# VH-VL binders against q8ssq3r676to911: the designs that were tried, part 17

Target 1, 236 residues: q8ssq3r676to911
Amino acid sequence: SPQDIAKQLTLIEFKLFQSVKMKELYHKSWTISKSKFENSPNIMSLITMSNKIANWVATEVVTTPHPKKRVEVLKRFISVAEHCKKINNFNTLMEVISGLSNSAVSRLKETWKSLPTRYVNSFNSLQNFLKTDENWKSYRQTLKTKETPCLPYLGLFLQDINFIEDGNSNLSSENDWVNFKKMNLLTSVFTEIQYFQRHPYFSFSTHQNIQTYFEKDIVILPEKELYAFSKFIESP
Key: E = the ipSAE of ESMFold2; O = the ipSAE of OpenDDE; V2 = 0.75 times the mean of E and O plus 0.25 times the DockQ between their complexes.

## First folded at step 3 (VH-VL)

Design k05 (framework fv_roconkibart; at its last look DockQ between E and O 0.00; V2 from the best seeds 0.00; counts 0 for: pae E 10.8 > 2, placed apart)
Fold by ESMFold2, look of step 4:
Structure k05 (fold): chain C 236 residues (1-236), chain A 120 residues (1-120), chain B 112 residues (1-112)
Amino acid sequence: as target 1 above (236 residues)
Amino acid sequence: QVQLVQSGAEVKKPGASVKVSCKASGYTFTEYAMNWMRQAPGQGLEWMGWINTYTGDPTYADKFQGRVTFTLDTSISTAYMELSRLRSDDTAVYYCAREGLWDYSGFDYWGQGTLVTVSS
Amino acid sequence: DVVMTQSPLSLPVTLGQPASISCRSSQSLLHSSGYNYLHWYLQKPGQSPQLLIYLGSNRASGVPDRFSGSGSGTDFTLKISRVEAEDVGVYYCMQALYTPLTFGQGTKLEIK
């Protein structure tokens, strides 16, 4: 079932990823509060889904009151993350790891202490793969193999575009060297996105019950309530 | 300590190709563009182009388009420049030099240079 | 191509005296960002070039404060307030606003 969850989230999120148009990335449109949903609709759909899944992971942990059952929830999500990495779904992998790394979850010392060593080692390995040290070295090395199908972590593409744009915000001409260098860097990021978009996960089949669950039945809590539940199930 | 170490001197016949390596150390290779220059004996410096070490995409000065190829092996932090269909006026010292990808502020570290001599 | 013209091409100087090198560009190097995309390099005898001044007036790391750059647009000057023996070599200006990037012919500084 962790495999099924990983595959179904992959299908959901890849469809959103594949729908992203390169014009949605122009001029950092997704960062402009008053127009981002109009100008970057598919990017915003992906960001919204990513926040939803990360929150869902945290919610499921903190709303499981029995300690032994809560450990089983941790084991299940770590297994989902393992399968995400195995199928090159780094975007969903990041969402699940982010959810488990939420302060409301990470503070549950007794729950984490009860986690079998195999799962502790797996979680640490997945965190090390996604750590930001040396400009995401481990993740970027894996992505450079260009293995497909693959759902890359969208956030890093957006971060790279922001970095390129912030350093060059006052360029005046598309034909000067400084403007050319900026365009060359941006085009390279866009080309990489498009490369992964055109190799879908053809071998995965939709499981409608699971799809419907993520569309309609997911339980998520506001961040404030996540902390409240966390403190209730394991006092400071 | 930032260092760029180039491959050794080469002697080639006209029509041959040469491949010069530039191994980087002391910094994150993919955060700095690699530029290539050459300097003919007793002459000034000439820019040949650059490669985006983050993406691997090269850009060549028009004079060299079609004869030069820039490549990378990021696993060993190394950039390569290959110049084909060599002629006697390609005799020069070839330099690699890094530049910050996003700050556009000049070539702050240079390799030691590689002499390529083209003679019959 | 943007032509970079240096003057003088040969500059003999007495130790401890000032030196000045001019660089003129055939096109303005002042970008709309407010930066001048002009850099200065020194190639000491038998060595690779080293960066002295970037973006017109900023000293590179480790460059002594006796080196200064000034100018804007098409006319730039490198000054050495008190020449030392280690300053001997060929000085190049380079424009980095337009492709291809182009260097001046060089100014050879020597001690009298």
Scores: ipSAE 0.005, ipTM 0.456, lowest interface PAE 10.8, mean pLDDT 87
Fold by ESMFold2-Fast, scan of step 3:
Structure k05 (fold): chain C 236 residues (1-236), chain A 120 residues (1-120), chain B 112 residues (1-112)
Amino acid sequence: as target 1 above (236 residues)
Amino acid sequence: QVQLVQSGAEVKKPGASVKVSCKASGYTFTEYAMNWMRQAPGQGLEWMGWINTYTGDPTYADKFQGRVTFTLDTSISTAYMELSRLRSDDTAVYYCAREGLWDYSGFDYWGQGTLVTVSS
Amino acid sequence: DVVMTQSPLSLPVTLGQPASISCRSSQSLLHSSGYNYLHWYLQKPGQSPQLLIYLGSNRASGVPDRFSGSGSGTDFTLKISRVEAEDVGVYYCMQALYTPLTFGQGTKLEIK
């Protein structure tokens, strides 16, 4: 069910999130191609999982050749996204919305036209919640009011750290206010990550069949094949 | 609509303390630092320090260190500035102003100011 | 402390004419990030200061395009292409690179 999928992905991704060590965030080590898997292994594991889930969502849509069944797949993923938001899992929420917003999926005009209004409105609302305009205003406001447990969107933390690090060097003159603010902001981001890491989803139960599916059985097409399947099933 | 509303004017005797409040509305309080400034009558602006609204950590300009305290009540989106051991030369309009934590873009919204008069 | 020096301190100007205010810093405000940590504020009579220009040359939200900021390092200029009545007030530059943050002494713009 959508609820079960949302809960199981929450357990999988929260475990990865909780494993991230603060040292992996030092010096933007997750952005350095040659050493990122060595210096930021848990960040890379979570990023890899996020890409895997987004591409899995797109794959499930474009590999469903029957129009009515394909609409049901869209409805299912929108429901998964709704439940992710409801349980404060913003990381998986971003992944599902990204998958549905993939060009191979978004171009399926007849499929989206067949989607009931309730789901169209929900999808639009979720996209609006995640819009980047005004520095992620809607998402940031929500995150600050949310109680634990919560799985925040890792990508935004990484973006904030990149912004802070790119603007300032580690070498500073005496009385360098900009570098002081840099250190203060980095501390704020680290404190927030650690706060969420300390409060797991204790009430959630593992569904072994779903866990095994995501571990071993999911099928993911590379982007060029996603586009080929997309054109085959609609607008030939 | 972003708004910073400060407490009303105060008249104090030398040696007393004053506590000025700054209530924020229309934005997420913890995404913007709060800076404090003052302006003596007919004079220019002077920076007193800042407080990180997310962590609650204040930083004071050296000349005010030991006499000023910045605090927060995040549940009501309010910042406070308390200045102790008041002197006649502390007579000024005191301002709070927000500053984006993420973009370093200056003080984009200011409170209306609080006149503190220190007289014998 | 970094000293901010404005010139002129008093600026009488005729409506519709351009105006220019200079701000000099005792230390370079150009950070390794490429930004100049210099902001301009306007304080209209009886009002709180308001942000005009941030990071040297960026116009703050709602600020008319007749206002522009330029300069780098230690020498900065605020220009008004055509002065209007609502532009009267005291203009301050502020450096935000070094603690304590410091303001210039202010430039009072008046209509003659």
Scores: ipSAE 0.236, ipTM 0.692, lowest interface PAE 4.1, mean pLDDT 87
Fold by OpenDDE, look of step 4:
Structure k05 (fold): chain C 236 residues (1-236), chain A 120 residues (1-120), chain B 112 residues (1-112)
Amino acid sequence: as target 1 above (236 residues)
Amino acid sequence: QVQLVQSGAEVKKPGASVKVSCKASGYTFTEYAMNWMRQAPGQGLEWMGWINTYTGDPTYADKFQGRVTFTLDTSISTAYMELSRLRSDDTAVYYCAREGLWDYSGFDYWGQGTLVTVSS
Amino acid sequence: DVVMTQSPLSLPVTLGQPASISCRSSQSLLHSSGYNYLHWYLQKPGQSPQLLIYLGSNRASGVPDRFSGSGSGTDFTLKISRVEAEDVGVYYCMQALYTPLTFGQGTKLEIK
């Protein structure tokens, strides 16, 4: 079920999220091509999983040749996304929405037109929740409630850290002393991450078959093939 | 084990309606779509449509559009097919069969069938 | 609608001998994914249909290896390497690429 998918992905991704160490967030190490896997292995693992799931979502849609069945696939993923939001798993929510928003999927105009209005509205609502306007205002407001358990969208934390790093020197402009302002800003982000890491989803039970499926069995298409498949099932 | 158990045989008059039930067990009901087929005596199989067991959304073959209704009672893992305005040529064995909602790898489990006889 | 044509419609076979059933579709069932959305079912006498082969060449769970599916596009074949008594029944091909889903006429396999 969509709920089962959401719950199991939550368990998988939260485990990855929980494994992220603060040292992995130092010096934008996850952005350095030569050393990102060495210096930020858990961040990279989570990023890899996120990309995999987003691509998987797109793959499932564009490899469904039957038009009416393809609509059902869209419905299912929208339901998964809704459930993710309900359980405060915003990382997986972002992945599903990203997959559904992939150009190979978004171009399927006839498929989307065949969705019942309630699903279209649901999808749009979820997109609006994750909109970047006013610096992710809606999403950030939700996070401020500190409701747990919660799997926050890691990408935004990384973005915030990048912003802090780029906007502040490591040393004071007045002397070669440590920039405490910058350190305080970073510490604030780290503290927030650690807060969410401390509250796992204890109420969720592991479904090993589903987890194994996501870890080992999912089929992912290259981006260029996604588009090719999309064109095949629904011509321009 | 996975089982689909359908309701018993029905005898109906022309113009009447019939409602066939299909009770699922041994698996998560909402993870598989339920398809409906029929088979007239001595004839082949005919696809009638399916219902999404999670969303409750039915899809009907054009031939039956407006005359067939798929419904669910998820609390008891049961799907229903109602056919109205019955005619003699609706006499057939009606089948429910499950299908995965993702891979669409065929109908892997079938009900035992329900004979519906329409006669004056 | 996609028309599915099976041949032969009647197939008398001697026990232990091979059997072959052809199924042709009026439209290609080959998807860009590489899968052919063609399934094979067997309906034994007095029973409900059961899945034999899915997506052209994959045996369903519990199906003996004497059954095999092949073909691509518009031409498909179900083969039984050595027919057994339990293989008696009507075989159906079904396309699942287009709506409505459509079945072949059925091939009745009997023992000589």
Scores: ipSAE 0.023, ipTM 0.550, lowest interface PAE 6.3, mean pLDDT 93
ESMFold2 (binder alone), look of step 4: mean pLDDT 95; pTM 0.961

Design k06 (framework fv_roconkibart)
Fold by ESMFold2-Fast, scan of step 3:
Structure k06 (fold): chain C 236 residues (1-236), chain A 119 residues (1-119), chain B 112 residues (1-112)
Amino acid sequence: as target 1 above (236 residues)
Amino acid sequence: QVQLVQSGAEVKKPGASVKVSCKASGYDFTSYAMNWMRQAPGQGLEWMGWINTYTGEPTYADKFQGRVTFTLDTSISTAYMELSRLRSDDTAVYYCARSPLYDLGFDYWGQGTLVTVSS
Amino acid sequence: DVVMTQSPLSLPVTLGQPASISCRSSQSLVYSDGNTYLHWYLQKPGQSPQLLIYKVSNRDSGVPDRFSGSGSGTDFTLKISRVEAEDVGVYYCMQGTQWPYTFGQGTKLEIK
């Protein structure tokens, strides 16, 4: 089942990723509170989905009061993350790892102590792959292979565009060449996004039961409630 | 194989406008910038500006700013250069040429479009 | 603007002999990324320009080994080790370090 969950989330999120238009990335429009849903609707849909999945992961853990069953929930999500990486779905991989790294989940020391060594080692390996050290070195090296199909982590592209837009402005002293180089850097990011968009996961089959679950049946606790449930199942 | 095909020769009167097209094929149109150059009879090359094919943002050399407009139709992989308020000294062969993302020079050029401005 | 100056403007050469063209810029062409954006183009009679050398010394695909580029800062050279008939035309250097892009005035290579 973890493999099926990974594949179905890949289909859902790749469809959203493929819908992103390059103009939604112009002028950092996804960062403008009043107009972001109007000017960057597909980017906002993907961001909303990413937050939904991360919070769903945390919710499933903290709403499982039986210790043995809660360990099984951790094992299942680590297996989902493993399969996401195996099929080059780095966006959902980030979401699952973020959910498991949520303070409400990471504080559950007794639950984590009960996790078998194989899963501890896998979780640590996946966290190391997503380490921000040396500007996301491990992740970027993997993405440079251009292996397809692949769902890259959208958040890093958005971070790169933000850096290009803001970083180069401090160096501009009416040098038109700086503007040309900035546009070349932006075009490089846009070209990479489009490269991955044109290679879909056409070999994956849709499982309607799982699709319906994520559309209609998923339960997500607000951030404040996550911590309250966490404290209830393991006291500080 | 990469090709840039430009529209045919034009003869215009002073004060008129001319619009030259450049149709690209054999590559991903939006992955390369499009540059415009001109060459007066017996003279050297002069850069007019470029357009980012991904964003649609044009940049014009100061000499041409206010008289030239670069546009795109990405659905047919075509770039356009429109020059207004023509003078006799605008008589030249006009070229489009693509430039790669990593500034490897202008690697493919169109065949050129002769624009003659007769006074 | 960066001024590009070529010499000679006219270069008569005997077939099979070497040829050399100089290009000088009014400012250093080293960009902040450490790269030097100087390129060489050839315009054969009645044809569009074609790229020969990019970033000082890199031969474009399909360009014969007879062509080589060298130089640094503000002083650059294009060399043809043995001139062939098909090498006739006007050679231009171009800088891509500063906007606007600027070309040298051109060097006409002719067989004498």
Scores: ipSAE 0.000, ipTM 0.395, lowest interface PAE 20.0, mean pLDDT 85

Design k07 (framework fv_roconkibart)
Fold by ESMFold2-Fast, scan of step 3:
Structure k07 (fold): chain C 236 residues (1-236), chain A 119 residues (1-119), chain B 112 residues (1-112)
Amino acid sequence: as target 1 above (236 residues)
Amino acid sequence: QVQLVQSGAEVKKPGASVKVSCKASGYTFTNYAMNWMRQAPGQGLEWMGWINTWTGEPTYADKFQGRVTFTLDTSISTAYMELSRLRSDDTAVYYCAREGLYSYYFDYWGQGTLVTVSS
Amino acid sequence: DVVMTQSPLSLPVTLGQPASISCRSSQSLLYSSGYNYLHWYLQKPGQSPQLLIYLGSNRASGVPDRFSGSGSGTDFTLKISRVEAEDVGVYYCMQALQTPLTFGQGTKLEIK
């Protein structure tokens, strides 16, 4: 079910999120190609999982050749995204919406035309919630009002730290206002991440069959194959 | 459109406290820091401090430490500046101004609130 | 505290003529980032200050190109290539490198 899928992905991704150490966020270590897996292993694990889930979503859509069944796949993923938002899992929400917004999926106009209005409206609402306009206004406003448990979108924290770090690279002195302000902003982001890490989804039960599916059984097409399958099921 | 709207003029006696509000609109309140300045009649601008709107953490200029308090009500996108133990030389126009979290300049200012401390 | 000194404090100018305002800081405002944390504001009569130039030389949104900022370290200049009537007001420089943030005394630009 969509609810069960949302809950199980929440457990998987929250475990990864909770494993991230603050030192992995130092010096933009996750952006350094040669050392990112050594210096930011848990961040890279979560990023890898996020890419897997987004590509899995796209793969499920483009590998469903029967139009009627493909519409059901879209409905299922939109329902998963709805439930992710309801349980404050914004990380998996972003992944599912990203998968559905993949060019290989978004180009399937006949499939989207066949989607009931209820699901179209829901998808549009979720995309608007996650739009980057006004520096992620809708998402940030919602996150500030959310109580735990919550799995925030890691990518936005990484973006914020990147912007703070890029504003000034010298942290040797606390006497400089710019350095003080930079440390204050970094500390704010770290404190928020740690706050969410401290409050797991205690009420969720593990469903082993679904966990095993994501661990072993998911099929993910390479990006170049996604577009080829897309063209096959709906001609350009 | 970005706007910062401040509360109206106040007249206070020495020893009293004053609380000035600054209501923000047209942007995400928590994405920009709020700074406070004052300007005595016929004088220049003086920085009082700032508040991180994301965390609620205030930073005060040493001159005002212990007399000024910066607070937020994020539910109504409003910042507050409370100045206590008022003296005649606290008579000034008080301004709030927005500062980007990754920038170091004040791009929008409130209209100012005149606080008069007399007798 | 970083002391900001402006010169002149009173600047009478004829319409259409250029104007120049100097701002000197008691310590360097050039940081390791390569930026000078010096900004210019204009306060028109009866109004709040408005941003003109940020980080030494960058023109704020909506500010006419006749305004320019230059300088580095401790010596900065705001130039108006051709003064217009709407430019009347008090100009302030501000340093944002060290706390407390400090302003110059202000330069009052008037049409003679």
Scores: ipSAE 0.000, ipTM 0.486, lowest interface PAE 12.7, mean pLDDT 86

Design k08 (framework fv_roconkibart)
Fold by ESMFold2-Fast, scan of step 3:
Structure k08 (fold): chain C 236 residues (1-236), chain A 121 residues (1-121), chain B 112 residues (1-112)
Amino acid sequence: as target 1 above (236 residues)
Amino acid sequence: QVQLVQSGAEVKKPGASVKVSCKASGYSFTDYYMNWMRQAPGQGLEWMGWINPYSGGTTYADKFQGRVTFTLDTSISTAYMELSRLRSDDTAVYYCARGDLYTWGEYFDYWGQGTLVTVSS
Amino acid sequence: DVVMTQSPLSLPVTLGQPASISCRSSQSLLHSSGYNYLHWYLQKPGQSPQLLIYLGSNRASGVPDRFSGSGSGTDFTLKISRVEAEDVGVYYCMQALKTPYTFGQGTKLEIK
């Protein structure tokens, strides 16, 4: 069920999120190709998991050749996304919406036309919540409530740290005031991450069959194959 | 290097309020949570709640909700615990302690020396 | 609230002998992360509590290796392999899985 999927992904990804140490965020170490897996292993694990889930969502859609069944797959993933938002799991929410927004999936106009209005409206609402407009205004307002438990979107924290580390444009030499201000901004982000890490989803029970599925049995198609299946299902 | 220094002992009448201070030094004040505990004479430890010095956000144990208030003065790295409508059974040593946040929850790595609050009968 | 129960409450030991303290929680402290949110503190006479063991089995900085923590879920044990004079005091377990954080009643360790 969509609720069970959302809860189990929450447990998997929250465990990875909790494992992230603040030192992994130092000096943008997750962006350094040669050493990122050594210096930011838990960040890379969560990024890898996020890409895996997004691609899995796209794969499930394009590997469902029967039109009516494919619409049911869209409905199920939209329901998963709805439940993720309800339980404050914004990381998995982003992954599911990203998967459904993959060009191989979004181009399936006949499939989307067959989707009931209720689900279309829900999908649009969730996409609007995650809009980058006005620097993620809707999402950031929700995080300001400090409601727990919550799995925030890691990618936005990483983006904020990149912006802080890089400053405005690196056109000026550093001085004590600039360095002090930078440290305060970085500490703000780190403190927010730690706040959410300390409030786990302890009321959720592990469902071993679903956990094993995501660990070992998940099927993901490479980008070229996703697009090929997409064109086979619905011609351009 | 890390030090938490609390204000001195207080004697109060029932119905009064008491405000205990906890001054932090040797670390970045806003990077760690501040927790408050108390211990009645000859009894065990009881958690009262925490305050996040960065945000001012607080969590109070149900037993103290409505009677306790945690506040901060970040300019002097000091946290305060104010307990109102005091009763004789509020007589206890009150402790502040730093929450060294790790991924898996909170444990208290540094404690203040304690402040004895006596409420006369 | 999570109830924490310690035994024994009084522990007289001979110098150089081992000591063992039990802590039981009313619900599992093992989170899906794989960690037990259980910590041990020592309060020496007239002093503030000090951290000994965190997350079930990790020794705090400066704590001698004669101290060890073990257990999972609802049953935890603190062991001292060879009791020394400076180990005298009251030992507390604490759960930090759920607010309010709760402590055991304390175990008073005394030299015979």
Scores: ipSAE 0.000, ipTM 0.403, lowest interface PAE 19.5, mean pLDDT 85

